# VH-VL binders against q92529r149to334, part 23

Target 1, 186 residues: q92529r149to334
Amino acid sequence: LGPGVTYVVKYLGCIEVLRSMRSLDFSTRTQITREAISRVCEAVPGAKGAFKKRKPPSKMLSSILGKSNLQFAGMSISLTISTASLNLRTPDSKQIIANHHMRSISFASGGDPDTTDYVAYVAKDPVNRRACHILECCDGLAQDVIGSIGQAFELRFKQYLQCPTKIPALHDRMQSLDEPWTEEEG
Below, E stands for the ipSAE of ESMFold2; O stands for the ipSAE of OpenDDE; V2 stands for 0.75 times the mean of E and O plus 0.25 times the DockQ between their complexes.

## First folded at step 25 (VH-VL; framework fv_tafolecimab)

Design BB1 (at its last look DockQ between E and O 0.33; V2 from the best seeds 0.00; counts 0 for: pae E 7.9 > 2)
Fold by OpenDDE, look of step 25:
Structure BB1 (fold): chain C 186 residues (1-186), chain A 130 residues (1-130), chain B 106 residues (1-106)
Amino acid sequence: as target 1 above (186 residues)
Amino acid sequence: QLQLQESGPGLVKPSETLSLTCTVSGGSISSRSYYWSWIRQPPGKGLEWIGYIYYSGSTNYNPSLKSRVTISVDTSKNQFSLKLSSVTAADTAVYYCARDSWYIVENPVEGTRSSYFDYWGQGTLVTVSS
Amino acid sequence: EIVLTQSPATLSLSPGERATLSCRASQSVSSYLAWYQQKPGQAPRLLIYYASNRATGIPARFSGSGSGTDFTLTISSLEPEDFAVYYCQQYSNWPTFGGGTKVEIK
């Protein structure tokens, strides 16, 4: 990825995730992101997605998904994906919407077959705590975005493995995602 | 519709290098979303993953074959290739090229990006025979 | 290397019957498991990914379940075109395949 890859996408906002993703099974994590996409798209005017009448959300999902933050919803943004972070900025690059360190991102997925233009990722930040962030990626861009996130994860992990430090068990690696976001005072 | 097609010699002598090319059509190999893999299947046996390449040239190989395998990509031709050196009769197989699909990302395991294969070539039989 | 063991090796059934295929992993693969169908002289076709998601164009009679080490592919009612070899594949580590289950006509 080098200096990173940049996409122009639409930010739709985020929804709080009240439970650690590592504590959930894969199916549940996938359901959470899909439900998050659905809820945020419904809440944001003009979001593309003929949401067919969805079955009422399960009680479980309702207990895991909290309040939505629709600040910056509907804005076109510059998304920069690197091994360091996902950086969301306004098009003029003057305002940072979010800068999610790669270590703070626990999960990312595309939408379901009905929401193929959406990407969701779960990250921790001081503003939103743990939240699922929703991106609208038009014209097939969603696959590129998710691919880039995956590539960034892979590269970061490879770098980690090259360091003589003990390869943490999977659970230990996941635990590191639960560490509070400390602003490295650079 | 995405199509993959294997091409190369169907016969290789022992100790020589097997060389195959996969031509991708209906889509760009330079997609950021996908990896491109080689998989083989000996006659009447199961499937073995050989390795993958990303459009940038990043590769990963099966540990059992790593010393003999080289995968390369030519984005200008929308192709990627396999070289397997020092072949023996054990390398006789149908060789498939495939696209790796990626839908969900989370912390990778073992530092290797691995995925399922959603598009396959028809396969090409390579026989190692003197 | 994660080893996948498929059982049974051969399953003999009639059209309309339910088929249940098992795949066991030597280690947990979470939900990073795919199922493929292969007919004679053809390349494998993706059926299921992430343990339970049907690939595009796959009929509803195909379903996948399981997590961790134990996985199942179910064909609710066998069609004549379903007689083939089925492979599971894990992608938690570098990709490995099971030995396959042959579903044949009784």
Scores: ipSAE 0.062, ipTM 0.687, lowest interface PAE 2.2, mean pLDDT 87
Fold by ESMFold2, look of step 25:
Structure BB1 (fold): chain C 186 residues (1-186), chain A 130 residues (1-130), chain B 106 residues (1-106)
Amino acid sequence: as target 1 above (186 residues)
Amino acid sequence: QLQLQESGPGLVKPSETLSLTCTVSGGSISSRSYYWSWIRQPPGKGLEWIGYIYYSGSTNYNPSLKSRVTISVDTSKNQFSLKLSSVTAADTAVYYCARDSWYIVENPVEGTRSSYFDYWGQGTLVTVSS
Amino acid sequence: EIVLTQSPATLSLSPGERATLSCRASQSVSSYLAWYQQKPGQAPRLLIYYASNRATGIPARFSGSGSGTDFTLTISSLEPEDFAVYYCQQYSNWPTFGGGTKVEIK
């Protein structure tokens, strides 16, 4: 229903996440996003300086992340955040780069002191399967972006609580009942 | 490093308004990644969540209390506050302020929700008595 | 409202013994369950989140298990500082807490 809020940010790319986020504890999810940001920033020329902790990644953390996809790396994009989706478009709005329905997004992280200019979110889509997508946000914008995503999650959850009998219909209307494009069930 | 400290009157008369303030030090209340909660514990009994506030002013309250509860934030003083109106003896409790972590924002329908309290104030006893 | 029922209400044990504390939810909370320790005169301390994950700095003798409606906190070998009250808390919906289990010296 709401038109959402729109930000202009830089898309840095994504990195495949090989395990379900629901099977991982809170601190591991935080470390996954930090490592994903670090790997993508090291791979993208022109990203804001090195963003990498110097400690070696844990064996478990290294096994959770897969291949990077840098196809759209470095593009300035329009990011629209609503209770329905995160929509990524070219600045002239001629092309949708990605549209991640809220049901397909498991979490987002960023805007803290260690990731000042970055937001990462984990979503499923047909092209990248389950992947952590990295956004570069300048001038304190990362905090606004992560806050808007959090508010969108909270508002969608409040809608669910108000109309529990309509939850399956809402999910059907907003997301396909088709299987996600993952390694599960072909 | 981060500390939360409750302050306010320890005695409130029935039918009056209980008013408490939580002062945050060693960190900023204006964080986009945290919610700030009030929780109470009647003497010798269990814990009851009262509500939370986000630094922007957005609130959510325990449905059993929401008609009497107002939580507010003053970012310039790094504080958030609780007002509970029309108190009775049943509102006698130790009142805690606490932090809820939002550095990871999880989709509650599709993902796990992180709504547990990692930092607590020391608590302040409020007695409702004539 | 999701009601959490903890049992037993009181558990009388000696140091070195194993403590097993139960928490039952009135409806499924998936794994959205936390455990807290509260010592006399102190605020609660987070022990376990997401049913089984230890919070930072919590000793390995504390472990949590369960999902859905039935959850367990286990203290493998009680130390003198472990005699306290333990609360479970669900966060599948707005937070609610159990009534507590007091672990006391026999």
Scores: ipSAE 0.014, ipTM 0.511, lowest interface PAE 7.9, mean pLDDT 79
ESMFold2 (binder alone), look of step 25: mean pLDDT 90; pTM 0.924

Design BB2 (at its last read DockQ between E and O 0.55; V2 from the best seeds 0.57)
Fold by ESMFold2, last read:
Structure BB2 (fold): chain C 186 residues (1-186), chain A 130 residues (1-130), chain B 106 residues (1-106)
Amino acid sequence: as target 1 above (186 residues)
Amino acid sequence: QLQLQESGPGLVKPSETLSLTCTVSGGSISSRSYYWSWIRQPPGKGLEWIGYIYYSGSTNYNPSLKSRVTISVDTSKNQFSLKLSSVTAADTAVYYCARDSWYIVENPVYGTTSSYFDYWGQGTLVTVSS
Amino acid sequence: EIVLTQSPATLSLSPGERATLSCRASQSVSDYLAWYQQKPGQAPRLLIYWASNKATGIPARFSGSGSGTDFTLTISSLEPEDFAVYYCQQRSNWPTFGGGTKVEIK
């Protein structure tokens, strides 16, 4: 990745995640992702399609997922992925929807058979706190987006491995950000 | 539809460089979706990952082999290649190329990443002997 | 690095029997565990990804289970073509494979 890779995707919105992803097992994280996609797809007319829900969300999922934010829902956006951040902006107005530094992103998934046309990622920002952001992509593009995010993580981690003493500075840096981060956000 | 095929010399002398090429057909190595790996298996032994390359030329290598490994990509030929320098008899193995799929990625400071190999070449035996 | 320990090393069974193969990780890998089958003279074939999801075209008799550090591959009723070596695999900092379990005819 040089200055970054830019994709044009549809932003569907985000849903607050009230617990740390590190505190949740794989099954729960998967359910959160699918539920978030389903809720956002049901709210946005003209999305490719909604996942068919067979039952209401469990009480556990209701305690983990908070309020949705659909302010920019359904818009085509520019997503730029770099080793520094995921930047989401509207193409026409140059309005910033979100700018998520890679250190503030915990998790991203998509492009698999169950979520072929969707990318979900969990990040912190001052507007939405910790939230699961949902993108609708063309066929195959979701998988490209995930591959690019994976590369951004890999390259940043390679830098980390070359400079092991940066671990204490990373914790201090996160605590001094405008976006607050405490060790107990589960 | 997707096929991977290894090619290169089956015999390499000690201290020389092992060179292999993987040709991809039925798919594009220029894809941003996939990572392309080399994996080897000494006769009668288990599997050892050597490294990957991404379409951009970015690589990552097994730390135990890193000083001797170079992986490269030629997008115009839809190929990626392995060079392993200073070989010994311990490098005798069947060498596979494989496609690596990453559908779930986590920040490596806090978590782990899902990775698995859904397509493999047929393998090529490389023997290191005088 | 994460070490994967497979047991048993060899499993001698007859066709029709149920096979249970174990893979243990030295640290949690969540559900990010894959299983491969390798027949003599052939490349490995992906069977299971994410601990329990069957890859395309894999017969119903194969199933995977487990999470964290302990994982199991089950073959409910062995067919003659199932006598092979099975490997588990994870990726944390880089991919590592277990040592394999050979399933052979008794």
Scores: ipSAE 0.562, ipTM 0.787, lowest interface PAE 1.7, mean pLDDT 84
Fold by OpenDDE, look of step 25:
Structure BB2 (fold): chain C 186 residues (1-186), chain A 130 residues (1-130), chain B 106 residues (1-106)
Amino acid sequence: as target 1 above (186 residues)
Amino acid sequence: QLQLQESGPGLVKPSETLSLTCTVSGGSISSRSYYWSWIRQPPGKGLEWIGYIYYSGSTNYNPSLKSRVTISVDTSKNQFSLKLSSVTAADTAVYYCARDSWYIVENPVYGTTSSYFDYWGQGTLVTVSS
Amino acid sequence: EIVLTQSPATLSLSPGERATLSCRASQSVSDYLAWYQQKPGQAPRLLIYWASNKATGIPARFSGSGSGTDFTLTISSLEPEDFAVYYCQQRSNWPTFGGGTKVEIK
């Protein structure tokens, strides 16, 4: 990724996630992101997407998803993806909406077949605590965005392995690790 | 229309290195949306994923083959390649290249979680024989 | 590694009959399961992705269902061209395939 890749996307806001994604199984994580996309899109006027009548959310999902923060919702933003972070800025690059360190991001997904223009990722930050952030990426850009995030994850992980403080013993198994990757500031 | 085509020798001697190339046409390998995979199928058996490469050169391999596999990409030629070292009769298979559609990524500690293969090459038989 | 077990190994049916193929995962894969069709001497072809979504150009007689660990591919009425081997596939940590179900003519 070098200095990173930048996309112009629409920020739709975020919704609090009350549980660690790492403590949840894969099925639950995917359900959370899908539900988050659905809820935020419903709440933001002008959000694109043909939302079919969805089933009421499960009690479980309702207990995991908290309040929405729709600050900056609907804004066109510059999204820069690097091994260091996901950086969300206003188009003039003067205002930072969010800067999520890569180590604070646990999960990212595209939408389902009905929400293919959306990307959701879960990150920790001081403002939103743990939240699922929703991006509208039109014209097939969602796949590029998610691919780039994936690449950033992989590269960051490789870097981590070169200077491991704690090497995950079982990266082939889902372990409940609540702690983000810590870079030993050498 | 996107097309993938495998090429390389159909016969490899034991202990040698199997080398194949996949040529992509009708689309760019430099797409940020997709990964590019090798999959093999021994005669009369099931499918085994070998590994993938991203346009940037990032790779991931099947743990069972990791020590012997190298996948590379040449964006200028719109190709990616497979090398499998120290081959035995067990490596006799039809080898496929495929496009890997990716929609979910997780912290690498938990591994990669979701993709499917929407485009495949026709496959090429590689026989390991003395 | 997630293991996918397909059943039955072989399904013998006549044209026009309904085919039901099962795929069981050793762990939950949510709805991120794909189905492929492979005819003799050909590469696999994507049929279904995300458990129930038809790939482009796939006939309506094909349908997928299921979530978590149990998945089903259904062919409502078998056509002569449907006699093939079918594989399910997941990706967790790395992609794995089921052992396949051969649908053959009775």
Scores: ipSAE 0.697, ipTM 0.874, lowest interface PAE 0.9, mean pLDDT 89
ESMFold2, look of step 25: ipSAE 0.390; ipTM 0.734
ESMFold2 (binder alone), look of step 25: mean pLDDT 89; pTM 0.915
ESMFold2, look of step 26: ipSAE 0.019; ipTM 0.570
ESMFold2 (binder alone), look of step 26: mean pLDDT 89; pTM 0.917
OpenDDE, look of step 26: ipSAE 0.430; ipTM 0.812
ESMFold2, fold request of step 27: ipSAE 0.057, 0.540, 0.218; ipTM 0.589, 0.777, 0.664
ESMFold2 (binder alone), fold request of step 27: mean pLDDT 89, 89, 89; pTM 0.919, 0.918, 0.915
OpenDDE, fold request of step 27: ipSAE 0.393, 0.424, 0.414; ipTM 0.793, 0.807, 0.804
ESMFold2, last read: ipSAE 0.059, 0.130; ipTM 0.551, 0.648
ESMFold2 (binder alone), last read: mean pLDDT 88, 89, 89; pTM 0.912, 0.915, 0.916
OpenDDE, last read: ipSAE 0.582, 0.415, 0.373; ipTM 0.847, 0.802, 0.789

Design BB3 (at its last look DockQ between E and O 0.26; V2 from the best seeds 0.00; counts 0 for: pae E 8.1 > 2)
Fold by ESMFold2, look of step 25:
Structure BB3 (fold): chain C 186 residues (1-186), chain A 130 residues (1-130), chain B 106 residues (1-106)
Amino acid sequence: as target 1 above (186 residues)
Amino acid sequence: QLQLQESGPGLVKPSETLSLTCTVSGGSISSRSYYWSWIRQPPGKGLEWIGYIYYSGSTNYNPSLKSRVTISVDTSKNQFSLKLSSVTAADTAVYYCARDSYYIVENPVEGTKSSYFDYWGQGTLVTVSS
Amino acid sequence: EIVLTQSPATLSLSPGERATLSCRASQSVSDYLAWYQQKPGQAPRLLIYWASNRATGIPARFSGSGSGTDFTLTISSLEPEDFAVYYCQQRSNWPTFGGGTKVEIK
């Protein structure tokens, strides 16, 4: 990836995740992202018929998802994916919507048959705490975006193996807000 | 409409090299999101993964076949190819090309990424005999 | 290598019956298991990914369950088109397939 790859996508919003993703099994993590997409799509244009046929949420999903933040919903953004971070900027690049360091991102999903045009990722920041961020990535871009995120994870892990450092247990690291999350950080 | 199609000789002599090409249509092989795999099935038997290639040229092979396998890609023709050297009758099989799906990724501290094959070619029978 | 053992090798049933197919892994594969259907002369068709998620276009009568080493594919009420061979596949490391279960008409 080097300096990163940039995509223009639509930011749909985020919804708080009240538990560590590492404390949840794989199937539950997938259901959380699908439910998050469903809730956000009810509020914005472009929802697919499958998302409008929302089934009732399970008790477990209702206990894991918290409040949504739709303040920037529907905005086209520049998403830059690098080994250091996911950086979300406004179209004129004057405002950073979020800058999530790779250490603060635990999980990403999207581009599968049920969420063809969507990517969701779970990250921590001081404004939204742990939240699932929803991106609309039309025209097959969702698979490119999720693939680039996966490559960034793999390259960061390779860099870690070259220069290992002491890292807390993954559960503890996911609960921490020890990274800078302010707008003044690029 | 994404489609994969295998092509190549249906008959190969023992000790020679089996060569197949997969042509991808209705989509691009130059996707950052996919690996492109070869899988084979001897007649009346199960499936064996041979290896994959990424559009950059990076490969990974089944350890049991690694010494005889080369997979290559030609992005300008939207194709990837299999060469299997020193074939014997045991290499008689239907050969499939397939797209390796890359839908969910986890931070490596959690484990490896998941993978499954969502699009397959029709398959081509290759017989190894004199 | 992770070996997948499917049982039974053959399952003889009538339309409308429930089919239960087993796949056992030689070591834990978490939820990284897929199920495929293959009819004679055709390529395999993805049914289930990540142990329990149906692929696009797969009827609700197909369901998957399990994690770790023991996995099950269930067809709740067999239709005539469901008589085929079924394979499981893992990807905890490099992909391997089970030996298959043939579901045939009684």
Scores: ipSAE 0.013, ipTM 0.509, lowest interface PAE 8.1, mean pLDDT 79
Fold by OpenDDE, look of step 25:
Structure BB3 (fold): chain C 186 residues (1-186), chain A 130 residues (1-130), chain B 106 residues (1-106)
Amino acid sequence: as target 1 above (186 residues)
Amino acid sequence: QLQLQESGPGLVKPSETLSLTCTVSGGSISSRSYYWSWIRQPPGKGLEWIGYIYYSGSTNYNPSLKSRVTISVDTSKNQFSLKLSSVTAADTAVYYCARDSYYIVENPVEGTKSSYFDYWGQGTLVTVSS
Amino acid sequence: EIVLTQSPATLSLSPGERATLSCRASQSVSDYLAWYQQKPGQAPRLLIYWASNRATGIPARFSGSGSGTDFTLTISSLEPEDFAVYYCQQRSNWPTFGGGTKVEIK
């Protein structure tokens, strides 16, 4: 990825995720992100995909998804994907909307067949705690964005394999522990 | 529909280099969502992953084969290739190319990932013999 | 390297019977396990991904369960076309396959 790859996408906001993704199976994680996309799209005026009647959310999903933060919703942003972070900025003012360190990102996925233009990722930050961030990626960009995130993870993975740490033992433990946000002293 | 097809010589002499090409049709190899893998299966035995390549040329190899394996990609031809050097009888196998579906898991610092192979070529038998 | 051990090596059953196949990982792989079916002279076919999700076009009689180190593939009622070799697969470091379970006709 070098210095990273940049996409122009629309930020739709985020929704709090009250449970660690690690503690959930893949099916549930996928359902959470899809539900998050659906809820945020419904809440943001002009969002594509809100048109289909939704099935009522399961009680389980409702217990995991918290409050939405729709700050910056609907804005066109520059998304820079690197091995270091996902950086969300306004194209004109270069205002930082979010800078999510890769270590803070727990999950990323596309939408369902009806929401193919959306990407959702779960990250921890001081403002939103643990939240699922929703991106509208038009014209097939959604797959590219997901792929780029994957590539970034792949590079990190390679680095890990070259320098194995005792950390692998920790991820094998499906610990539901909500790790507090640690500000990396830049 | 996505299709993968292996091609190359079915016979290779010991110490020579095995060379195979996988041609992808019905989809672009330049997709950012997938990796492209080689997998082999000796006759009557199980499956062994050889390595993969990303559309950008990024590769990863099985540690047991890393010193002998080279995978390359030609996006203009929608192909990726395998070279295995210094072959022996132990390299006799059916060689498959496959699409590697990638999924990112929690704790990216560890680089944990999940992959499965959702599309396969038909496989090509390569025999190493004098 | 994560080693996947499949058991039994061979399972002899009749059509209509239930098949239960086991895959054990040397280390936890969470729910990131796939199952494949391979018939003679054919490439493997993806059956299950992420432990319990059926691939497209896979009949409902196939189901996967498990997490961590222990996984199971179940065929609720064997059809004649289900007699094949089944492999489990993981990728935590690099992809590895189990040794396979042969489901054969009794």
Scores: ipSAE 0.051, ipTM 0.676, lowest interface PAE 2.0, mean pLDDT 87
ESMFold2 (binder alone), look of step 25: mean pLDDT 90; pTM 0.923

Design BB4 (at its last look DockQ between E and O 0.52; V2 from the best seeds 0.00; counts 0 for: pae E 7.5 > 2)
Fold by ESMFold2, look of step 25:
Structure BB4 (fold): chain C 186 residues (1-186), chain A 130 residues (1-130), chain B 106 residues (1-106)
Amino acid sequence: as target 1 above (186 residues)
Amino acid sequence: QLQLQESGPGLVKPSETLSLTCTVSGGSISSRSYYWSWIRQPPGKGLEWIGYIYYSGSTNYNPSLKSRVTISVDTSKNQFSLKLSSVTAADTAVYYCARDSYYIVENPVEGTTLSYFDYWGQGTLVTVSS
Amino acid sequence: EIVLTQSPATLSLSPGERATLSCRASQSVSDYLAWYQQKPGQAPRLLIYWASNRATGIPARFSGSGSGTDFTLTISSLEPEDFAVYYCQQRSNWPTFGGGTKVEIK
């Protein structure tokens, strides 16, 4: 992956995730990303109609998902995926939409049969809040994007394991090995 | 319709190198969403993962075999290959190639990476005997 | 390495009976578990992925359950074609498989 790979995709927005993903089982995490895609798609003016089946909102998922943020919604962006970060920029103004360090990203989902044109990833926002960010990709590109994110995670992990001088330092600085992401309280 | 097919010699002498090729048809090996694995099964025994390759050439191997395994990819032929050096009778097995399919990727420092093998080749028996 | 322990090693049953197969992981794998069926002389066939999702074309009599360290494959009413060996598989750093459970005709 080296210096990174760049895609042009559509940013649809993000939605708050009110619980740590680590505290949730796999089925719930999968449902969260699918519901997040559905909610953001319904909220964005002129978004593609990706779903063929309409469903009422889940009561359980309503307790986990918070408010959407549609700043920059519908904008074409340059997404650069590297072992360091997911970087989202406008193609023409050098404006940074988001720059999520790889350490701040919990997981990504996309390209499954129900969400073939979408990629979702969960990352900490600037106030250390978790949000699910939604990308709309052109036909077939979603699988390329999710695969590149997966490769970046795997390469980062292999680099982490091959840097022994950093492993003791990271471990020595941690107070809890099972600590979730910090939740913001007002 | 995706299909995987193993090919190579069915008999290998001890101390030599076992070489197999998997040909992928009905799909592209250059997919960013998939890893391509070799898995073996000694007769009457369970399954052992040997290693995978990503289309870029990036590999990961079973630690017990790592010193003897090389997996390579030729995207122009839509193929990936296994070499296992210094074989003994213990390496007699049916060798499968398989696609490693996933929809969820997690940061490995914070969680576990997900995958499962959704397409398998038919398998080829390789016997190590003099 | 995450070790998967399958039990029982052999399960002798008749057609129409319920089969219950166990897979236990040495540490938590959340829901990241797959089940495969293998008939003699054939490649394994994916049955269940992510602990409980049936793969395409798998009959409803097959179901998976569990999370964390304890997982179960259930065949609600055995058909003649279901007598085979069943393997569980997980992935953390690299894939590992359980030792298998042979389901055979009593």
Scores: ipSAE 0.014, ipTM 0.507, lowest interface PAE 7.5, mean pLDDT 78
Fold by OpenDDE, look of step 25:
Structure BB4 (fold): chain C 186 residues (1-186), chain A 130 residues (1-130), chain B 106 residues (1-106)
Amino acid sequence: as target 1 above (186 residues)
Amino acid sequence: QLQLQESGPGLVKPSETLSLTCTVSGGSISSRSYYWSWIRQPPGKGLEWIGYIYYSGSTNYNPSLKSRVTISVDTSKNQFSLKLSSVTAADTAVYYCARDSYYIVENPVEGTTLSYFDYWGQGTLVTVSS
Amino acid sequence: EIVLTQSPATLSLSPGERATLSCRASQSVSDYLAWYQQKPGQAPRLLIYWASNRATGIPARFSGSGSGTDFTLTISSLEPEDFAVYYCQQRSNWPTFGGGTKVEIK
């Protein structure tokens, strides 16, 4: 990725995630991100995907998803994806909306077949704690965004593999590591 | 519809280099969403992943084959290629090219990328024989 | 390397019967398991991804379950076209495949 790849996307806001994604099975994690997309899209005026007849959310999902933060919702942003972070900035690049270190991102996914233009990722930051951030990526850009995030993860993975730490032991740790946000003193 | 097609010589002599090309049609190899893999299957045996390449040229290889494998990509031709050096009879197999698909990335600390192979070529038999 | 062990090696059944195939991982792979079908002379076809999700165009009679180290592919009622070799695959580290289960006609 070099210096990173930049996309122009729409930020729709985020919704708090009250439980560690690591403590949840894959199906549940996927459901959480999809539900998050749905809820945020419904809350943001003009968001494409005011989805028709939404099945009532499960009690389980409702217990995991908290309050929405719709600050900056609907704004076009510059999203820079690197091995270091996801950086969200205003178009003039003067204001940082969010800078999520890759280590703080636990999960990222596209939408469901009905929400193909959306990308959701779960990250920890001091402002939102643990939250699922929703991006609207039009014209097939969502797949590129996910791909880029995947590539960043892959590169990190390669780095990890070069450091012979027991990969298997980490996969077995379904433990909810509520790691506190450490500001890397840049 | 996305299609993958393997091409190359079906016969290679021992100690020589096996060379194959996968031609992708119905889609761009320059997609940021996918990796492009080689997988082989010896006759009557299971499947072995060889390695993959991203459109940018980033590669990852099976550790067992890493020293002998080179995968390259030509975005202008919508192709990616496999070279396997110093072949022996053990390298006789049907070679497949495939697309790696993933929708979810998880745990940046572990760097896990969840991928599966959703599109395959028809495969090409390569026999290593004197 | 994560080793996937499939059992049984061969499963002989009749059309209409239920098929249950097992895949065991040497280490936990969470839900990161896929199933493929391969017919003679053909490339593998993706059936299930992420342990329990059916790929596009896959009939409902195919289902996947399991997590961690133990996974199951179930064919609720075998059709004639279902007689093939089935492989499980993990992607916790580099991709590895099981040895396969041959489902053959009794």
Scores: ipSAE 0.032, ipTM 0.669, lowest interface PAE 2.9, mean pLDDT 87
ESMFold2 (binder alone), look of step 25: mean pLDDT 89; pTM 0.916

